# Designs tried in a protein design chat: VH-VL binders against DNA-directed RNA polymerase V subunit 5C (NRPE5C). Part 6

Target 1, 233 residues: DNA-directed RNA polymerase V subunit 5C (NRPE5C), of Arabidopsis thaliana (Mouse-ear cress) (q9m1h8)
Amino acid sequence: MEETMAEEGCCENVESTFDDGTNCISKTEDTGGIESKRFYLARTTAFEMLRDRGYEVNEAELSLTLSEFRSVFGEKPELERLRICVPLRSDPKKKILVVFMGTEPITVKSVRALHIQISNNVGLHAMILVLQSKMNHFAQKALTTFPFTVETFPIEDLLVNITKHIQQPKIEILNKEEKEQLLRKHALEDKQLPYLQEKDSFVRYYGLKKKQVVKITYSKEPVGDFVTYRCII

## First folded at step 1 (VH-VL)

Design i5 (framework fv_iratumumab)
Fold by ESMFold2-Fast, scan of step 1:
Structure i5 (fold): chain C 233 residues (1-233), chain A 120 residues (1-120), chain B 107 residues (1-107)
Amino acid sequence: as target 1 above (233 residues)
Amino acid sequence: QVQLQQWGAGLLKPSETLSLTCAVYGGSFSGYFWSWIRQPPGKGLEWIGDIDHSGSTNYNPSLKSRVTISVDTSKNQFSLKLNSVTAADTAVYYCARGYDILTGYSFDYWGQGSLVTVSS
Amino acid sequence: DIQMTQSPTSLSASVGDRVTITCRASQGISNYLTWYQQKPEKAPKSLIYAASSLQSGVPSRFSGSGSGTDFTLTISSLQPEDFATYYCQQYNTYPLTFGQGTRLEIK
């Protein structure tokens, strides 16, 4: 992508630093290396997302600066080198793969190429595709041929970590028994369970699925913990 | 777009119950916290409490013994009842949309406000 | 309850001025702070959430900074429509609490 969307947004704000309160960042630094800056932001957010989902993430990746990123990957990063593959903390034999896609349209042929590329990766449990182009219906359908869930994120959705702008609650997915018990309790009290849409940024960030119910706990002093529930629709 | 419209009693005598209702138009009721906030004439803002669409409530401890917030999801409405009013309860009362899990706690849509006067 | 104290309580300024309003929490609230603008006889309007994040549709001359207990709202070049009362509000813990307000008046 040669032109970054969200130029009105926070592109310089999240990455740029000032040398003092009076001086501005340079014009060259503001506009140069937009491609590497965009991949840096998206990859950093992806690592933070995976950590929050319970994957084992190297702290060095979370603390990587833009300058360090450019030293490793250059101004025009090779997409294959940007890939992330990390194990689940609770079960290290289960791994997730994050693939950064190019700007060319994603077709059924592109999905077949992915099958071939990952055929040697043992233990893949899930995959995330970071998109720079829209997938048509046929390409989207072809993702169902993988033996695990494949999620997609437009790259612009990963340029800012929205969870840094809210209080950090504890997120727990209710098991089948807990969910049924909660729904019965709400029915008896003539209450409706609140919803979160699958398309919501929070739902996508934590990889939540339709029909799951999550318990969200906020730690608050002096009143103690504040608990709420959401059903994914 | 979302609009909050409120109505209810404006003139009360000491010891009576204040009752206000807020209706939500043009948007989803679920996924947010819905609050009541008041402002005495010429003074600052005081948070009264909030409710989500499941009926779960939080109340300001200073008002908890007198306040009840309820929701009617079939009508996209929520209401405030404040018992045993005194002159200190004279204020403009606002309903507002507050917490959203995606954006944190900021009141982004407000009702028009209802002036409640408590006098003998 | 967390007490929010604003300084000053009132301020006179001219169009084009840089205006700074401060808000102090009695306990640490991290960045869980919202700034509001209220014009006479109208409901408040949210300007900034999470101490420094600009609300959609709010002019870029408004900015927020701070963390912990000390927070600042800055208007870099005051416009005629900015004369109003400003409030800070914490959402670190229940009950939600507001500052007493800062009234910004024409000099």
Scores: ipSAE 0.000, ipTM 0.403, lowest interface PAE 18.5, mean pLDDT 80

Design i8 (framework fv_iratumumab)
Fold by ESMFold2-Fast, scan of step 1:
Structure i8 (fold): chain C 233 residues (1-233), chain A 121 residues (1-121), chain B 107 residues (1-107)
Amino acid sequence: as target 1 above (233 residues)
Amino acid sequence: QVQLQQWGAGLLKPSETLSLTCAVYGGSLSGYYWSWIRQPPGKGLEWIGDIDHSGSTNYNPSLKSRVTISVDTSKNQFSLKLNSVTAADTAVYYCARDSYGSGSYYPFDYWGQGSLVTVSS
Amino acid sequence: DIQMTQSPTSLSASVGDRVTITCRASQGISTWLTWYQQKPEKAPKSLIYAASSLQSGVPSRFSGSGSGTDFTLTISSLQPEDFATYYCQQYDSYPLTFGQGTRLEIK
């Protein structure tokens, strides 16, 4: 009774508590909704991720404050209003769509509804679903019915931008000619290319695909650049 | 001008394997799901399963232990095999195209001519 | 599995009549329902998808309505070529399931 009452309810430490936002309402300093804060953080990270992937992102979206976000979207943002659709800088005819999903389980019906919703969106070449619930087996398979790659991110994975907590290396995907030249050079030197796993957080952030080869450039302030290559598996 | 043309066994004995093939003309297998649907004489329609160009399948649970759908992209064809047939499997079998991503075309928009399969001793 | 029940099983009508066929799902399917027409010895033809959207090339006398569990197909002024069997189908979840059919006959 005594100690239980003293230690009752606090929002800290464990990742699983992000699914139970009610525990965080014990803090009086944030009078705004926890829901709007989660969407704000995830959406900001999504814009940063898209910018880093070479998409044309409005600078105003990258600099938006939580207060400004709440002024525009309210305390309970409408999911459709949160969507992001931006063109690739190198080819403006190719667009990516980020869809924020609700808390209800995602089924094959949900995926089919999404097909209908995006049927008029000309130029989509990729899509990201931000998830607040699990996808069943049929829904996961239904993602393959899109004519482009569909990635999924649990909303928890977008609450923090992983690249902001480390030195940001320059990531470049090698084209076919560059890849073939590098592989030929390695074969001549009796070397094998190092690998990065598909599940790696960095690989997911940049949307890298199996069999792609990436050039990673690390910039050291006093010394200069260090270059390494990785094949995604 | 997409056309589906099907062929295969017409008369089977109990315990045999039903085998039907559907060829797609005037279009690619890519971008669509391809289904098998059957209709027993005088009865309604029953969905058997579907497949896409990559070989990913979905099966009706009532038939899953006996059914296999496969695709041959080089011949632009897909096929149905149903094992251990009984008189209850007597039906007209249809192949049909389903939308790969457009809800506007999700209803089966192109059908094969149908293949009557009779299972009798 | 989602069970689809059509009513009536059969009905007789005359050219020019307004005909209504109903379909009921055993659980909520939103608007994920399509209607088919099947003539004797022919493959079915899709008429309506997403409960109320008319397929390209289908006459405007055909219309669909409903959401959740209760759906209706209406033919506003029956024509001779409309005598056929009609089926509803849900595509909310696998396995895809059809109603038992409604046979529309000449009176």
Scores: ipSAE 0.000, ipTM 0.419, lowest interface PAE 14.8, mean pLDDT 80

Design r1 (framework fv_recibokibart)
Fold by ESMFold2-Fast, scan of step 1:
Structure r1 (fold): chain C 233 residues (1-233), chain A 121 residues (1-121), chain B 108 residues (1-108)
Amino acid sequence: as target 1 above (233 residues)
Amino acid sequence: QVQLVQSGAEVKKPGASVKVSCKASGYTFTDYYMHWAKQAPGQGLEWIGEINPNSGGTNYNQKFQGRVTMTRDTSISTAYMELSRLRSDDTAVYYCARDYYDSSGYPFDYWGQGTLVTVSS
Amino acid sequence: QIVLTQSPGTLSLSPGERATLSCRASQSVSSSYLHWYQQKPGQAPRLWIYGASSRATGIPDRFSGSGSGTDFTLTISRLEPEDFATYYCQQYGSSPYTFGQGTKLEIK
């Protein structure tokens, strides 16, 4: 049961202070070293996720180092500057927006403000909110007022890309015709499709919805590539 | 490396029972169904049944229903097939083979070496 | 149950020749659920072709599988000495899962 003990450098400088000789300016409330790293990790994971969902992502964003991120956004990034807006590769008129929310509780007023902020964003067809605070029931319900799907991720869920740390299969969403053909085939064979829960980490990563059917391709010796299907519940 | 290692050859009298084991290694035992197949001397393969090692649930070929029992022990990654009321035509090599639980129609990708069961008076 | 009928029962050929092995199902089987195994005397079966047409890892490209519905074929474009064995088709589409009776490929 003993874990391999890794040496830890304790390299994060969470506070900064300086003294100009006449008074002291404290930045102890500025956890910029930790905060900028959290935003860097979350934003990088978000770009990787969007790339994997079929969006056009700039390679420079995927290769950005922490030092480069800090030089562009600073140690205390402005939330609006962190936003991501990218088009689908297959249909450049359809865009997704990723919004980084602050630490204040998200309320119905917060959702209304988002409606106003995005009113001029033509072609927006999906949105992701990266959360640093709890969203109450009323705010959650208010997300349904958008004319497209709005997903939420606690920022903690984006600090590590789960698909990079575990061997993951290739996932493809079946179109309407493919789904209907598969369901007819299974009905003829008295088979039920296996299920995946909406709460599953990779279902959330790929933004899969209830009743979608996905084709999962994985590699195993000696079979090589093998295909299976799942219905999201 | 994935391996399925079966117990050694058995000689039984008609009316007796035989219990064959299949010990799995090199993979997560509960992620794969275990199947059993019969091959009489000089003949083809016949599917006997399957067990889900995670749940212990079984499905048997009707031809063997009432004479076959499949079990498993997850603590030692071992599956068992017991065949009772043995007849001379039960003389055969019995194979275990795995398939991935998460995939309808997954092939039997690894097989045990086989266990020869001889039923003779 | 779905009955798989393999033909011929025995196929006698020489190295260098083309072999065509047939597997016919008594009712329609999805190609995704049809598999082929090779077995040599005294050995366990080995997965050869899965999903009617996909070669298992390490299987030479002279082997190909095809077919749909009730008719499936395993083809060996140019026989090598090590290819002489018994080949079984299997359906895993409906219980009870069944195997064909095998085609024995032997040297003439």
Scores: ipSAE 0.000, ipTM 0.419, lowest interface PAE 16.6, mean pLDDT 81

Design r10 (framework fv_recibokibart)
Fold by ESMFold2-Fast, scan of step 1:
Structure r10 (fold): chain C 233 residues (1-233), chain A 119 residues (1-119), chain B 108 residues (1-108)
Amino acid sequence: as target 1 above (233 residues)
Amino acid sequence: QVQLVQSGAEVKKPGASVKVSCKASGYTFTSYDMHWAKQAPGQGLEWIGEINPNSGNTNYNQKFQGRVTMTRDTSISTAYMELSRLRSDDTAVYYCAREDWNYVYFDYWGQGTLVTVSS
Amino acid sequence: QIVLTQSPGTLSLSPGERATLSCRASQSVSSSYLHWYQQKPGQAPRLWIYGASSRATGIPDRFSGSGSGTDFTLTISRLEPEDFATYYCQQYGTSPYTFGQGTKLEIK
């Protein structure tokens, strides 16, 4: 079945910058709906999460106020306009797309539609779906048909940034070379390193994957920096 | 199924420009970056640059900056590379190649276009 | 830019023998971004090994890739006549993307 590739679901069509003059100066903060506040909080947390994962995020996005958000997106934001598409700082060729899903149940048909929508996006290497409804088993399985990792977050998990309530360390993912160098230095095998579970909230926040080794740096007075390593299982 | 078909051989004088085409078929043209590489006679491969067919954004190897221009026409699924102010050392086979956006390798290549620069 | 140096430049062997081709990078390259291509005279290059160790679709089991950091290797366990070609390593870790100068595998 032939389908037209005319849909506008691409990163190149995502608005990521703010007009400080026209959009903000003439508008007063409204008393808006719960919906716009929910999207504002989730989107802000998503940007903070992407920044912490090493993506290039515009500082204006991180400092956006609720009033400014409502001026740009309105009281009932359009889901496609909320999308985030940003490049990895270390490799700008690689982009991540964050898609905000609606309240309707997510089905295999929804996932196939998403495949078509993102077929125009070049450079995507990862995707995050922000969910307002549950996915059944078949929809979850359909996510494995994407040629890159697709993570899901219930929107409720993004309404508060967990890192703001706990002192968080610096996280660095070791590449294969760094991992082998570390294992050689300590005479350790992957399975002998301390572990973090894939389902851990911290692991999910940073998007860490099984078999990755991470360097965790804690900064603590008066001791200074403390370094530890973990393998994700 | 996936094919990249390039335009035919060209003979140009020093100082002229050449525009090579690469027509894609068998996949969604706008979903994959297109790269161009140079191979001088008896030599290895040299990356020239890339174009995002959806946006039209380009990224060029600085060695070719100011002389290379990459464009595309989405209505006919064709990418173009134009090289200006040709020199004798521009004599080479020029290849287009498709980048897999998940693994960032060149999975399909055009057959190559021989450009000869001679007086 | 990252320079990839392949050795030897030419490797003369007979069918049935083992071939080992080296690619050394001037700077560390993530194995995920180190690829190998095969090219026969008068033909375009063809993807052979990607991500240092994964065989592309249709590539025989006798081919294997390995390595990390700055040192990468392409191994052919038992040469067949159709394997005699030039092999190029390539890095996609940072722009400009670069290729090695090639190792020509020829029949002795």
Scores: ipSAE 0.000, ipTM 0.409, lowest interface PAE 16.7, mean pLDDT 81

Design r11 (framework fv_recibokibart)
Fold by ESMFold2-Fast, scan of step 1:
Structure r11 (fold): chain C 233 residues (1-233), chain A 120 residues (1-120), chain B 108 residues (1-108)
Amino acid sequence: as target 1 above (233 residues)
Amino acid sequence: QVQLVQSGAEVKKPGASVKVSCKASGYTFTGYYMHWAKQAPGQGLEWIGEINPNSGGTNYNQKFQGRVTMTRDTSISTAYMELSRLRSDDTAVYYCARDYSSSWYEFDPWGQGTLVTVSS
Amino acid sequence: QIVLTQSPGTLSLSPGERATLSCRASQSISSSYLHWYQQKPGQAPRLWIYGASSRATGIPDRFSGSGSGTDFTLTISRLEPEDFATYYCQQYDSSPYTFGQGTKLEIK
């Protein structure tokens, strides 16, 4: 019952998700209004995430208002039209595709259909699936058949940008030589690198992988720059 | 090929208005902010303001607020900057520039510039 | 408003020499939003270095950018005749976006 009662709270209202402007007493929104706002928030966060990962994203997309989004995509956006495909700025031949999935259960047939849909997309290096339903074990395993890494995010994880609540650090993935040098230094000093878990929201936001070592540089007035290192486990 | 092509030189009297155009080609016009900058003879660059070609939303440098208006026409991929109540110190080359990337926000490319001369 | 101060205003050197151009910000800015542009007389500015240290497409490796916080530097290791121009630093950290007054690199 506590579960049912908790769901009735203002914080559970999708339109008021993470914006503190909620008014649970007087709401006059329909399902279509809520749906388009959810996609707007998730798509905006996805663009911000891709920008932070070094992809060339469109500034007009980042500055889109909800009203502008609705004028382009409507109250019930077509999922295919929501897709994002942008190149990595350092290597424009490498592209990432973000696919918004529907509310129907994701099956092996869904993954197979996606293979067919993207077969003509040259330069695709990575893919992100934004999920509105759970993926069964067979569908999850089918994601490994893609020739690149496929990440999944429940749409709920993209309704707010977690990095907007902290100072934006500079993230650098160390190459093999840099990693080896750092590990040798730590071994000589009888130290271990601090760890971040693969499932951590920060790790997922930046698309970091197990065994990568990242250099994180924070710049904060009046303290100035400070550097930390993390190993992904 | 990404290009910004600006309208030709203008000569105006004090108190008049001038409207400079910047035609974009080779990219999705509505996808990137457009900036405008001023360079008086023998001087450095001054940022005037920006426009989002998708929404038409603008942000102006306070120094030019009240005299500058930025607009666009998406059907012909053209941005406009209108400066009113011209003074002699408005004599300058005016540049448009694309806000190229969401990662660094650098200005690339730039238009060739439009010389506006204000004289009696 | 962030003020960018470039020094020197004019730098007179010969081809083959090393040039060091300074840009100082009135407050700390992110290096990601500090850019350098080259401008020759009668021409539009051209993006030269972005994000304090990254060379734009086609820019020779004799050019390097460095710096963080309030102090940024553009270095030319061995000047070529075509390098004599005015260089402007620019910040995109906060509106209004501002440019330095420029450093004119002139042949001695």
Scores: ipSAE 0.000, ipTM 0.403, lowest interface PAE 17.2, mean pLDDT 81

Design r12 (framework fv_recibokibart)
Fold by ESMFold2-Fast, scan of step 1:
Structure r12 (fold): chain C 233 residues (1-233), chain A 121 residues (1-121), chain B 108 residues (1-108)
Amino acid sequence: as target 1 above (233 residues)
Amino acid sequence: QVQLVQSGAEVKKPGASVKVSCKASGYTFTSYYMHWAKQAPGQGLEWIGEINPSGGSTNYNQKFQGRVTMTRDTSISTAYMELSRLRSDDTAVYYCARARYSGSYRPFDYWGQGTLVTVSS
Amino acid sequence: QIVLTQSPGTLSLSPGERATLSCRASQSVSSDYLHWYQQKPGQAPRLWIYGASSRATGIPDRFSGSGSGTDFTLTISRLEPEDFATYYCQQYDSSPYTFGQGTKLEIK
């Protein structure tokens, strides 16, 4: 195979180079090194999100080094090998699949091909697509044909974990009965339940959906626990 | 360099127990499930079960449920498979093999060298 | 459980010939979760093809895998002496994970 060449793309007048006796590719300088780091960061953030959503994630995946990632997946990772499929901790029969998409535009045909690829995967109850290109309107609509929730994230949104420097609150999604009891209590006290927008970064990170009511518990020393409720709109 | 090194051959009497070890090196031990399979002399491979070295959770083939116990020691990157109430048809080479628990495919990409367990009176 | 049936049980060929090994599943198996292993006498199995069609690291180009659903094939375009071994297909689609009974490739 052809080797990946380092690029000189700054304001300096640098021409194409030839191998003059140094047949070494620097992983910190070449395009392949940048690509593997990008996938490494996005995949690590995806595992952190899935852990925080209650999926069974191996702690070693969260502690994986870039060097070890490259030893497993190489400098140009195969997209299919990057996929994550993990069970929900509370119900191991329910699994989530994270699919890394290529740089080509995502079309209705791409979505239909994905339907075929996953048709035999038993227990799949949710899917996340990590995007490196724009999804057209028709492809977005085609995602609604899956029998479960499909979320999309531009890969750029996964290069940094938005929660890394914030103390994580405890998030509990209320079941139908708990939700009805809370709404009844609020109505009786002439209170209105506060809202969070579906497009909010926090809502997207935890995969919360319209009409869900979440109990958020913050722990702060010395004050103790603060509980808030939000309805997703 | 990834290696899985298993304990040496064992000769046991019917009704005894055997504990086989599999020491991992060259990778993060807790990043991969450890699977166990058996191969009776001249026969094919049969899956026994798996352990997640991170949390210690196990999943056993129902055929061996109640007789097999899988454990691990993360401090020495070693997985163990104990098979109790041994019978003559437990005579086999036992293999450990690793697989990613996440991602597509999950092939057994590295295998131990095998441990021969002979059950004879 | 999913039963994998390999055919033929034994395939007798000469170096230089093409080998075609079949693996048929009792139920549909996602191609992502069908793998092939090579085993030589006295040795552990070695990953050969994963995801029905992807060659493992270091496996020569003469090996190819194909198939989907219930029918999978391992093809060796031109046999070399070192290719004579037993080949096992395996599914990771549903527990308990199962192996085929093996196809033994032997010199004619």
Scores: ipSAE 0.000, ipTM 0.441, lowest interface PAE 14.4, mean pLDDT 81

Design r13 (framework fv_recibokibart)
Fold by ESMFold2-Fast, scan of step 1:
Structure r13 (fold): chain C 233 residues (1-233), chain A 121 residues (1-121), chain B 108 residues (1-108)
Amino acid sequence: as target 1 above (233 residues)
Amino acid sequence: QVQLVQSGAEVKKPGASVKVSCKASGYTFTDYYMHWAKQAPGQGLEWIGEISPYSGGTNYNQKFQGRVTMTRDTSISTAYMELSRLRSDDTAVYYCATEYSGYDLYYFDYWGQGTLVTVSS
Amino acid sequence: QIVLTQSPGTLSLSPGERATLSCRASQSVSSSYLHWYQQKPGQAPRLWIYGASSRATGIPDRFSGSGSGTDFTLTISRLEPEDFATYYCQQYGSSPLTFGQGTKLEIK
């Protein structure tokens, strides 16, 4: 059995606690505030992830305040309106779509409905589902019917950007030729390179896929740059 | 450490039903799909279907749809495949296999030893 | 249904020789979903190559897989006596999952 718990950080709720025990109207308003704040935090983190993965994101979205978010989407945001669709910076024909799912259990029928909804989106090459409920194994399998990779994130995983307190390294995915050159130089097979597990929070944040080889460059004065290579397993 | 142990050989008459078991050990039974495949004497492999031990959900190859039923018992980590209305061309070795499911990768990493089912009159 | 056609059906060679086994799909299959299994008489199949080119654990480096789209190849650079077996390709890209008819590698 692989244990990845040591690599997974604890995600704590950032939401403030208020004393509202005097009446039901205050509780209702607080509940609505919590819902919009959760979507705000998750959506902001999603934009930060996409920027870090090389997608073209609007600076206005990265700097959006909670008050501005609520003025645009309201206290109970419509899920369809929260969707993010942005092009890859290096190849604008390739777009990624982030879909916010509701609290209802996700079924094969839900996945089929997504196929219909996105059928007119030309150039879509990847998708992320932000989950508020569990997907059974059968529904997860239905995600393979998309002609591109679909990632899932529990909304709780997006309420805090774990990379904010760590200096971000430069991440480069090696192409086929670069990967072959590296392996030839070291006389090693792909599987012999140092590994990062697919469930690793770093791997998930950057959307790295099994069998990819990544070059990670850290930069810190006065030490200078240092480089590591990892194969995703 | 991972093992799939199948039930013993069966001899059945045409029109009867057969139920083959596959007992899993060495891993969490509910974490991986279980598949079943048929191999007639001297022939290649044919996929019958799959079951999620977690949900009990199944997908069957259309060729066997209506005659095959897959079930599982999580309390004893055992999957079952029942094939009804047996014909002579159902004579075969039947295999169970676990599926590795990773990010964009799916393959049969462990196989049972096989169960010979003979259908004869 | 994706049909996988393997060629040749039987390949008769001697130890020390190179073997090349072909698997052709009736429609495009992502390399990530194309796998090879080895089977010896009286035994269950064993995963040999996954994702078109990755060797399974314990598989000698004389085995290599390659290909994409509709054309896939399994190559054995220098045959050992234990390599004589039947090899099956399999696709996991589309339901129903399908296997090729097999290539039997036999001693000349």
Scores: ipSAE 0.000, ipTM 0.417, lowest interface PAE 16.4, mean pLDDT 81

